VHH binders against Thymidylate synthase. Designs and how they scored, part 33

Target 1, 260 residues: Thymidylate synthase, of Methanocaldococcus jannaschii (q58167)
Amino acid sequence: MVLNINSFYKNCRGEFMRAVFIYHKNNQRMEKFYKNLLNEPDFCRICDDCYNCRGNWTFKNNVKNIVIEEVYEEFVDNPYDYLPELPEGDICIAQLHEDLLYELPLLLKEKGYKALIVPSETPHDLSLALRRDLKRVCSNYNIEFENPKPFCSLEKKEGNEYINKFIDYFKIGKPELEIEVENGLIKDVKVKISAPCGETYYIAKRLKGKAIDDLKEEIANAHHNYPCLASMEMDKELGDTILHKAGYIAFEVVEKALKK
Short names: E, the ipSAE of ESMFold2; O, the ipSAE of OpenDDE; V2, 0.75 times the mean of E and O plus 0.25 times the DockQ between their complexes.

## First folded at step 22 (VHH; framework vhh_7sr4_2)

Design ff4 (from ee5 with F106Y; at its last fold request DockQ between E and O 0.85; V2 from the best seeds 0.78)
Fold by OpenDDE, fold request of step 25:
Structure ff4 (fold): chain B 260 residues (1-260), chain A 119 residues (1-119)
Amino acid sequence: as target 1 above (260 residues)
Amino acid sequence: EVKLVESGGGLVQPGGSLRLSCAASGFKFSRYAMGWYRQTPGKQRDLVADITRGGYTEYGDSVKGRFTISRDNTKNTVYLQMNSLKPEDTAVYYCAASRHMWPEGYDYWGQGTQVTVSS
């Protein structure tokens, strides 16, 4: 039996949270984020000794994806040629051409969405210009807005009621672990929050049975074997690559867990 | 041909007002963020104000409360209303257009218009 492990969480209307992903065809990053929440058996089989470390949970009834055609033009004169009618939802996660994304808040407002998350996995996913527009217009529409760069950097913060609930409900965002240590070895690792790509589950698996002194190397190896899809292109805003930042997050989550 | 043409500059007394205009042509104006920068000889060009395609504005610290940037997409024009002008505001003011803003920067620049604040 497949269970919704977070079915006890509800939005302000007393409903189960609904997340809608909207992205272009062939967007592997967003597809991976979406499929991570589906947690189908074929989502991850990279280990020779796979024992389904992720578990038998699924959010298939809570999430939808809207995949639109790729846009090759610099400018889209009529975004609505690409943007379909949106389903009902609470949270929208979007990566779109900027001219499409510009129109998205209005559509979300009309459908009663409470939050918009626009992950940046490359330096080109969201310009600062559009970020400003989205922040302001969403605010005007009483829609929460975040642009995590990368998606796995998304954290709870004051003022983001629905995004915070999103993180807790779907257990994705900036990773959080609980680690049990016994006799200098990792005895158990519990994933509280996973990176949206699901990497944290793999890392957790790889850490079990390892010595504390070996964890850095193990994390590095794990990160390599579960490849991050964030860009290796220099992001001038970060002063580093988004891929590197994602890597640092993977290390930090383990370190933080061990300090508890 | 892309063109940004500034106007409205000149000499004004301290405490006076000027309104700069920048007429744009040759590109999809409504899709660009617009900005005003100013520069004095020997110094770097500094942000005065910018406005996104959505009409959301930001200002340099030194001009907050005194200057107002606005745009009229029907006229392909961006404006800078400058009130309570100070001698320190003396500079060449440049209009700029940007699709994405930082870190990509501005795509197009005007030739600039001189603003002189002096008694």
Scores: ipSAE 0.857, ipTM 0.938, lowest interface PAE 0.5, mean pLDDT 93
Fold by ESMFold2, look of step 24:
Structure ff4 (fold): chain B 260 residues (1-260), chain A 119 residues (1-119)
Amino acid sequence: as target 1 above (260 residues)
Amino acid sequence: EVKLVESGGGLVQPGGSLRLSCAASGFKFSRYAMGWYRQTPGKQRDLVADITRGGYTEYGDSVKGRFTISRDNTKNTVYLQMNSLKPEDTAVYYCAASRHMWPEGYDYWGQGTQVTVSS
């Protein structure tokens, strides 16, 4: 597969963005988010008839990961036994034991990071108490903070200059599609922004050639067949499972694309 | 054994002030969020105020601007300063502790202290 060196993107001001993913060993969800941005040939192996629906691109020079040893203790007395010195970066995507995560904003401030995203893919990935602390501490440090639940619910909003740029630069967040319809059939689907797990490319492939009347079932089947990995546990804050919310997002963005 | 002991309750005139204290032991107080709840007979417990391990506070709408929650990690104690008290504030006030503040509920509760606001 041919890697496209133009994936080393700079925005219209000549800027580029560096993202650092930090997570515990064996966190398959966070690893998937990171590897989606690498776009190595082995990333997506769902289809026997693959025609590389994702295309040839990579952000390998713009992203790094930091894998932290698993923490089994309820309390970590010495968080810096686990936490390394951070590399240079602009935005951090993190999921860690809460005693480690509590310390992270200070490390980000000292290295000049501008944003922190803590995705929740299970109901207990980030507690309400720590979310309040992170939001307030990050605000005091002039660091943008978001806790999308799930990560594919992340969308632009006023005040999130750097997170908005993250979404535009890496083209991940709440999905955005352009859909061309001809004779009641989907002729083409262009992925403008993908879910961070990469699912949106798979959905776009599954929709091509389908009748508009068949979309709900096709989206539901694609969502459950793709390893989104979001929890099926009931989330009391959402009043539903996180996996279901991700599925509704996938449906909503297709329906919005059809309205345009 | 986890122990939350409220004190400082009593009878006070409308418009008066009262300060509640909750002494905590048996857990890593500095790692926990703390809260005050109140209950009138026949009603559910209502959030009055809570404070995270980092010191960031939230208040119930009916007490915002009148009550102040604070904590002292060196004394393992959380406080509720109650000003401009109204008869509607009459209730049993409970101290609570939660590591996480999950929506499912709090981990530990005190036995409560009575606050009565009446002429």
Scores: ipSAE 0.711, ipTM 0.890, lowest interface PAE 1.0, mean pLDDT 89
ESMFold2, look of step 22: ipSAE 0.702; ipTM 0.886
ESMFold2 (binder alone), look of step 22: mean pLDDT 84; pTM 0.844
OpenDDE, look of step 22: ipSAE 0.813; ipTM 0.920
ESMFold2 (binder alone), look of step 24: mean pLDDT 83; pTM 0.842
OpenDDE, look of step 24: ipSAE 0.787; ipTM 0.909
ESMFold2, fold request of step 25: ipSAE 0.457, 0.648, 0.661; ipTM 0.788, 0.872, 0.876
ESMFold2 (binder alone), fold request of step 25: mean pLDDT 84, 84, 84; pTM 0.852, 0.847, 0.849
OpenDDE, fold request of step 25: ipSAE 0.849, 0.844; ipTM 0.934, 0.931

Design ff5 (from ee5 with S98T; at its last look DockQ between E and O 0.82; V2 from the best seeds 0.67)
Fold by ESMFold2, look of step 22:
Structure ff5 (fold): chain B 260 residues (1-260), chain A 119 residues (1-119)
Amino acid sequence: as target 1 above (260 residues)
Amino acid sequence: EVKLVESGGGLVQPGGSLRLSCAASGFKFSRYAMGWYRQTPGKQRDLVADITRGGYTEYGDSVKGRFTISRDNTKNTVYLQMNSLKPEDTAVYYCAATRHMWPEGFDYWGQGTQVTVSS
């Protein structure tokens, strides 16, 4: 249950956080990340035997999206034809045309944002040059910066006070599970942190009742059946596809939970 | 048509200095990342230095502290100041440019300028 005592959700220690997702119209990946945090009933429609494995919660009062018109030209002469004045917020999650994204740290600084996350779900979501510029400019503005590739690889780091709080508050990032095993069968799976696409809840449902000896194939099948949307293109920086990296993370998380 | 023209190479004694220039045309220079690579015969090109559109630099380990990359957007020119030159720095030096620096490297290349450091 989510408590809305000041139009914002607060955790059990009375803290709250505001996140702003900014992305281009028709960016289905970024829209899915945003909508995951809304947790509306139609978000996940995969299972015939659905029992609402995600539960009843919402961050609708803590998150906002800003949808930017599509940019087809290679160069944007005036980025502010596209970029609005930002709302108040703490953390920004963004994917934008390079000329717009280049300007974003200044807008964040002017509104007092503390962090910028630019996820890469395809090999071309963020260039190495722009990543360096964003890292350095954000550092100069005392804004934390991360480029998780994929987004579900985002984990806590020393020095990332606000991004660490983001992960804890919204319960998204690199997944964390608790698994209860009884007589060699998985009795229960609790999702402590979900992948930002919401896949981890589906995986947890698929594992319940399964023998611990069968999990590799079950996880692989679940990963392929869930519309994760990560790219199957080879990523030279990773030496693999981003979708495969996400799948390895899902497997690693389950294995870690079983070895406790 | 993208053009990158290197100049400033030559023969120099160990411990000496050279300044390479790369004049660029045919693209929006201020929106591009620029770099210098070098190549010895029979080997692949090695990164010497690069600089983003925002002016942030990276250097190959063997040249850190000795070489400085810089850019002048009003002259569409990128520079490489090479100090404390060593015989190991002998190579053909190439200017490079890319709109988006991807892991496969830069998209456009100059014809190169020879730098020779010899006793």
Scores: ipSAE 0.699, ipTM 0.885, lowest interface PAE 1.0, mean pLDDT 89
Fold by OpenDDE, look of step 22:
Structure ff5 (fold): chain B 260 residues (1-260), chain A 119 residues (1-119)
Amino acid sequence: as target 1 above (260 residues)
Amino acid sequence: EVKLVESGGGLVQPGGSLRLSCAASGFKFSRYAMGWYRQTPGKQRDLVADITRGGYTEYGDSVKGRFTISRDNTKNTVYLQMNSLKPEDTAVYYCAATRHMWPEGFDYWGQGTQVTVSS
């Protein structure tokens, strides 16, 4: 198992991007997203017959995590008691208490960040009010802003130059697959973009050799074995659970790939 | 004790203007999103306008361009300037506050103030 030891990952255009994750201690979701990009050998231990389906890539030199203390209070009187100095970076992925998030754009501006992604994995991660505030404030600071709900719903959009680059560079967001079919069987599956949690690689592995008619079941099984950490709570905005949406995304990605 | 007290309602002719005020107390006003809702008897309460703690506003479709919501954190007050009033705007107007709005919903409500638009 040889990891890519390259000190810097550059995309096909020679670009270098820095992503900074900031989240509270014990946030397993954000931790998983971060660790996915590290792609350490022990990140995934699901399969007994592991053949390193993810590959030997790593973004360890491109990503940093800032883990801050948990905040239990409804109100934080001084957000700066919790918010550290931010490192230099291009894009920030944040999941924080709202009082902290409110201050984050200013800090990002000062450090020259170009984008802020605030994923929602639970209905309580980001209120509508703060979403509006963040969107407007970021706009004022010329920082791109997205609130994907769930994170795996993040897709390229017109006007989001840096977020689009983020997706292409780190190859995470709304999943994209290339599927080769031969004689009614999945011959090969290439992961172009993975869900930020890394599930797409596992799905790809499971789909290989399977009949087209069995794919739905395989995807369902994949979700079971590679559990989505999105919330099972009803999200009123979605009219469904974020977990379900994540599941639908997984199915749609496969369907889309098969139609190509 | 949390309190929202609306004022400024009344009778006005079509085309007229009113300015509603809502004085808030008992909570950290600057950290709350504020909103105005209206309700007629037997109907649902509808969003008129809301404003985030950052001052960003949203309006119901029926009032866009005519109503303006604003806030003064120094006075713990949210305002609703209502111009070009129509009979259809007749309702009880409620002030509301929310710390966590998702996607709709408010934590606190005023008692409401009657607005009547009639010739």
Scores: ipSAE 0.545, ipTM 0.803, lowest interface PAE 1.0, mean pLDDT 92
ESMFold2 (binder alone), look of step 22: mean pLDDT 83; pTM 0.841

## First folded at step 23 (VHH; framework vhh_7sr4_2)

Design gg1 (from ee5 with R31S R53S R99S W102S; at its last look DockQ between E and O 0.01; V2 from the best seeds 0.00; counts 0 for: pae E 16.9 > 2, placed apart)
Fold by ESMFold2, look of step 23:
Parts: sequence; C-alpha cells; structure tokens
Structure gg1 (fold): chain B 260 residues (1-260), chain A 119 residues (1-119)
Amino acid sequence: as target 1 above (260 residues)
Amino acid sequence: EVKLVESGGGLVQPGGSLRLSCAASGFKFSSYAMGWYRQTPGKQRDLVADITSGGYTEYGDSVKGRFTISRDNTKNTVYLQMNSLKPEDTAVYYCAASSHMSPEGFDYWGQGTQVTVSS
C-alpha cells in the first residue's frame, strides 16, 4: 500500500482529516462505525432498491482502524502488551478495556492527535469515573475529548475545533436533515449529517412520500428495521436505555427539520 | 397473548457448558431486539447479551468470549450458548424483547430459568 499525502481526500477548500478507530476484536458497533465511512457497496442491503441511498463516496484513504485483541481480565498488568504504536492521525475514536483506555491519551499526545472520541453504546463502555479522568488528562494534553452516549448524540460544541471539523468533514454525528414538504407530504429529504451507523440515510429514504401526520410511526418502523446496535440495558445516567435514546434522537431530528 | 418461555437451565459444574433457549410467541419476532439478562437475589438485573433484529450482538464484560447469543427467526427462538461456566454465573436468566414503540423500554420478559454453577 502507497501511503502519501496525495491519497487523502480533500474537500472543496483543500482540507483533509485523518481519523483512527481503535477497538477490540468482535466489537461490531465500532466496526460498523468505521465501515460506514468506507461506504463499500455491500455495507447495507436492507432495501430491495437501496444500493445507493448513501451515495458514491468513500473515506477509505482518510480512515484507519486498529483492532486490539479481546481482554477478558478484570485488570491488565501491562497495557502495552495490547496497545500498538499508533499511526499518523488527527482524531481517534476508541472503545477499549478501561486500563488500556486510560493509557491512550499519552499515546495520542506523543503522535500529535488533536481529539479523542469515546462513544458509549452500552452502559459499560465507559465508567463515569474514567470519563472524568479522561477529560482531565486530555485537557492537560491539549486534546479535545467527548463521550457521546450514544455516538449519534455527538454534536458541535464551542471549544471543540477538531471534533467540530470531524463532524463537518465526515458528515457523521447527531443527525441533521433538511425536509421539503409539499401538500402535506414529504417531497424530499436531504441528509446533512448522518448517525455514525448510517441509519439516517435509511430513515430519509423511508420518509419520502409519507404524510407528515404519519411520521412518528414511520420513523419508529425505520429505526426498528435498521440494525441498531445500541444497548437495550437500562442506563442509570440516562434513566432509559441507550437504544431508546438513539430512537428519540431520530424523532427529534425529523421534528426539528419540519419546523424549518 | 405474548409469551417468552426460557428453557435449558440447570446445574452445571465449573468449566461446563449450557445452552439456554427462549421461545417467543404473540408478536412479530423478527422485528424485535432480544436479550438475555441475569439476576441474583437482592441485585439488579444485569445484561448478559443482546441481539438486534438484524442479528448484531453485544455482551456483558464478564461473559465476553464465553457466551454466544444467536437467533432463529424461522423458529421465533433466541439462544444463549454458555461455555466455561463459573460459579459467578449462577443466576436466574431472563429472556427479554424490546421495541422502540414501548414507553417502558422493554416490552416483554420471560419467567426466568435457573442456572447454577456449583462444585
């Protein structure tokens, strides 16, 4: 493989961004987030006619993954038995055993990374205590840090220059739609920002032609038919399941788009 | 009427294996996410494993690599293969089904099946 600057995607302003996903083997959620950005033709085959609802784009030259062996121990004696040397990158997206994750900010600093995103798709993906520690350590290293729960709750925030650029560049995070309505029917739906799993494109396809009054049922059915990976476990911080939070975000994004 | 019926529980020696089944009826099984939870007396229910309607799985940290969840939509059944069982796995195991349309978050629960891992 040829690794040079000419292989990176650049937007119309000549900008580019490099993202690195780091996760354990068999982490289907993180693998799906990574593969969504590759956008290979057979990534999603839910619809009879849906080979192209996500478009003909790819970020394969801007995104890399690092797969770490499973950790079954409660405590890891030597995190560096698992953690490799990191490649060049600007932003890291990670889910790891907490002893490994605790070490990650130092590795990121040494390689010049600017941000760390740790999504929580289950209540156990990141403890509240480690979230607080990571935020402090990343701040000391001048690394932006976010723990979206779920990942599709990630939105722009003042002071998060690099994470805001990540959302704009890769078009993933808290979904954003533009909806054109004509005669009480949805005429067109434009995806501005998709959920990291790619669901928002499917929702957008399902909404076209539907009556505004039927949208709650249609959104619920679309969310149910798309393979959502968020946990059904009750999350004490949310007072609900993370799966339900993701569903509420889907309702909210459509409702917000209709008000405009 | 909706029913979730667990089976396959029992007494197993440490290091042994057991396979739980949950037969579902009264709803469109292929449209629901399914899960296994476990509970010991006096404690909250813990997630063991879940599987989305599309077949994607998640596991609790204490069971990763030892347990495997699967589903058969033609038989309306979800399974939990439990290997390398430990005394700490002793609990009542519940099957659950979830829909995004339920205000309670988990629409249906089974009656539970006892798993006991004992020397």
Scores: ipSAE 0.000, ipTM 0.173, lowest interface PAE 16.9, mean pLDDT 81
Fold by OpenDDE, look of step 23:
Structure gg1 (fold): chain B 260 residues (1-260), chain A 119 residues (1-119)
Amino acid sequence: as target 1 above (260 residues)
Amino acid sequence: EVKLVESGGGLVQPGGSLRLSCAASGFKFSSYAMGWYRQTPGKQRDLVADITSGGYTEYGDSVKGRFTISRDNTKNTVYLQMNSLKPEDTAVYYCAASSHMSPEGFDYWGQGTQVTVSS
């Protein structure tokens, strides 16, 4: 018996979610987030002993990317010169020039989108002023809005039905692990939610077989070998770098898993 | 030859537990998503639970919190722990395998095992 063509891309509830990434050309961060969900064979081969720890899953039928030209001007007179027609979708993940971002909620509304996620990986990706405006405008259009800084800090919240579904469906956001310990050693590590960049899989691999006391060192090494692309520039809102915050999240996820 | 062989089915009282196993052979098990489906006569086959090659799991709403899917790649086996069984869980349970890359869905199916929940 052969199941329906799209059955494997639907969850157990029969849901099919569409995510659209929109970003400028040469944005390596957003490209990595998008490609993580594709999970192509060449996406990650960092390890000398690579055994495809991520597995053979893919969301290629659920995700699209829209890559637009770079904007060099500080002010854009006509954002629509850069913004293309959007495809149908449910969730939009965007990093764009602020003048373009300001126009995005209206376009999303017209196409029936339910949520907008604008990750900040640098202090300059989204100003506080625009964040507030986007939150207001999205609310008016009944579109959920989140600005995770960094993207791997995205977590479920009450009232965010579609963003919560996004996290559950695509299994990306604030990382979650299940760790099995035996005789002081890590026996098994299961990735439940991965950082959008895919680092959580690498961490999981590196933790296996290690002593609990050595885990901090292993996590630190992971950031070196699977480099976080978050900015090292000081973020005034955080009082620290976004890179450091991403690192702390990586430590916290392991700590949390060990407490269970 | 690809084979999926289910075991562990049977008759159990309401509130009881069963553990189904599916032994796989003939393909690279670690690269495939595995799933359990169930079907009653005259009805559509429904997804019970699945687990990706990366270890991500999904559950049908009716079994969430009661059933647990797991896999052992060293044994090429996928498991379904069924707790707090109800009469409505009575069905033939099928094991399935998918490479995730097949446009037609699951690539392989087992013969099925009967689960009956009755007082």
Scores: ipSAE 0.000, ipTM 0.193, lowest interface PAE 15.2, mean pLDDT 89
ESMFold2 (binder alone), look of step 23: mean pLDDT 83; pTM 0.828

Design gg2 (from ee5 with G60A; at its last look DockQ between E and O 0.82; V2 from the best seeds 0.75)
Fold by ESMFold2, look of step 23:
Structure gg2 (fold): chain B 260 residues (1-260), chain A 119 residues (1-119)
Amino acid sequence: as target 1 above (260 residues)
Amino acid sequence: EVKLVESGGGLVQPGGSLRLSCAASGFKFSRYAMGWYRQTPGKQRDLVADITRGGYTEYADSVKGRFTISRDNTKNTVYLQMNSLKPEDTAVYYCAASRHMWPEGFDYWGQGTQVTVSS
């Protein structure tokens, strides 16, 4: 990847993608997902020995955010008091009050968006009722829809042309690693796809130099030290917490990379 | 006070049809998902069908193709059209409402209406 100072990043086929994050003020999780793609120097300051494990890249010209005022009422009579006209874009990533989110697919259709991702980082981020409505309405509008729980569970799926391109273009979703091992020690870890919170770079740094026969504790410690902000509340649909699900994904990804 | 009042139950022969209604009041009906559940003696309540605020339906496998759930937001009423009835459809049928359909269960329940399918 080259520095993308004043233009869209273009892949080797000359393609580019635009993403819009829309979320309520004070939604730290969605803000972190958005800021991860900006990759500004102050994004991650967790390590005493920081050497910029993330590298020098940015999608600042490809990604926009729309911050919506907090909604305190239970029902919103006029969602368009809150929802603005959307900018040009290809993919929308959203977390909003249910009455606002119910209207979002129409706005996306009118602007020619191709996909909607609604991540769930807490058990109550998207109701089962609204998930069904969004899936059906988006399908009727020829808009791809996914509700990854957590966001780092988002992986490529047959039929999801634009979401698959999103994952490849921005290199975020279910993490993918390449690991080089020498003499039973991890020599290098290359991040192919990062978790949307950015933790995968931190995990990769923590694995370097470690023995392959005792990685579980190192991965768990790295996962808990990194501020992914996923909920520790029990999620009845998952039968576990969302943070634990994200942790198991991180372990699975490392294990897969070791087996090639 | 939230009220869900079922009606339309009764005795019907196998192969017959019946239409249940559930009149709702005391909440914003158009913002809620609605459902029908049934209970036979000695068993828990089982989902029969539900419908989201947007009108999108799901059915238990045992009733697919025979039952149709629908709603009328101007009358605050949800319906269950039951065709090709079988003796195993005999149960008390409950109307239920949920804003979100969380896995923990529905928010409001009716008192039930008896449906009996027998020769």
Scores: ipSAE 0.657, ipTM 0.874, lowest interface PAE 1.2, mean pLDDT 89
Fold by OpenDDE, look of step 23:
Structure gg2 (fold): chain B 260 residues (1-260), chain A 119 residues (1-119)
Amino acid sequence: as target 1 above (260 residues)
Amino acid sequence: EVKLVESGGGLVQPGGSLRLSCAASGFKFSRYAMGWYRQTPGKQRDLVADITRGGYTEYADSVKGRFTISRDNTKNTVYLQMNSLKPEDTAVYYCAASRHMWPEGFDYWGQGTQVTVSS
């Protein structure tokens, strides 16, 4: 998929959207999500035969990251010691200490944000209690709220106008593929929506030229070689690891595409 | 030392009311979610109601419309107003506190207070 490479990306509707990522230093997961949208040439160099399968698109003018210091304390007495003034934006993607997250909706409201996404990549990223608080307070502020676990599980939902727009605009969330099959082989794979980490592009590359019967193995290998950063720790809410769920999503996306 | 001390339990007739209190100490009360559970002999402990640090509440279906959970952070106390009590509400009621509900669940428990609903 060739995206607009202009300084200001506009979708087919002429819309412009701003996304702000906010996370702690050394958060490799959130950094990867952010850098995926920048799509710099050095973002992905996994393949020995790299031909820039991702393309030359970039959202560098649509996205911003706010990186704050790590918090080691269980309790933060003054979250505003860590939380900076927020820039203008439409949607916020956040992974923060819970005491900081608790204050975030108010700040977003003041700046006119329309949505908050808090991905969970580990069982400890967001407690059930705070999830409830964020959901309710965001609702009160007319801010859409989602907690995808993992981030690549984010999908469009009725009532989430801005989050849905986010998915369509930045082409990240629950992955979507178009697959062309000829004579039992994968002829072409188009990425419509990518996992926020960018894995879907790698999977797409790996599937080309493969037989339908070999796709499961190829997906597994792809998922291994483009390592998912989701946690291998058991998530009691899921009854499984978040890493496994991400893997399942990768399989389901290909299966769904083949059924079309 | 963390302490949760329940009070307000007792014997009431069907249709009556009780108000349970749980006095908390030894931790940052305002940063914790609080909850009430109940248990009968030989059965599992079940959630009755909980309230987040933000004051948002949830209830078991069996008590919706009859029970109200609330908290006073100035007193480090969580309350359970129980109206229209039924014999089925008879149980030991436990107060609980949780900083992070997942994956650990509730962190602290009280000793419980007996509620008996009988004619």
Scores: ipSAE 0.803, ipTM 0.911, lowest interface PAE 0.6, mean pLDDT 93
ESMFold2 (binder alone), look of step 23: mean pLDDT 84; pTM 0.845

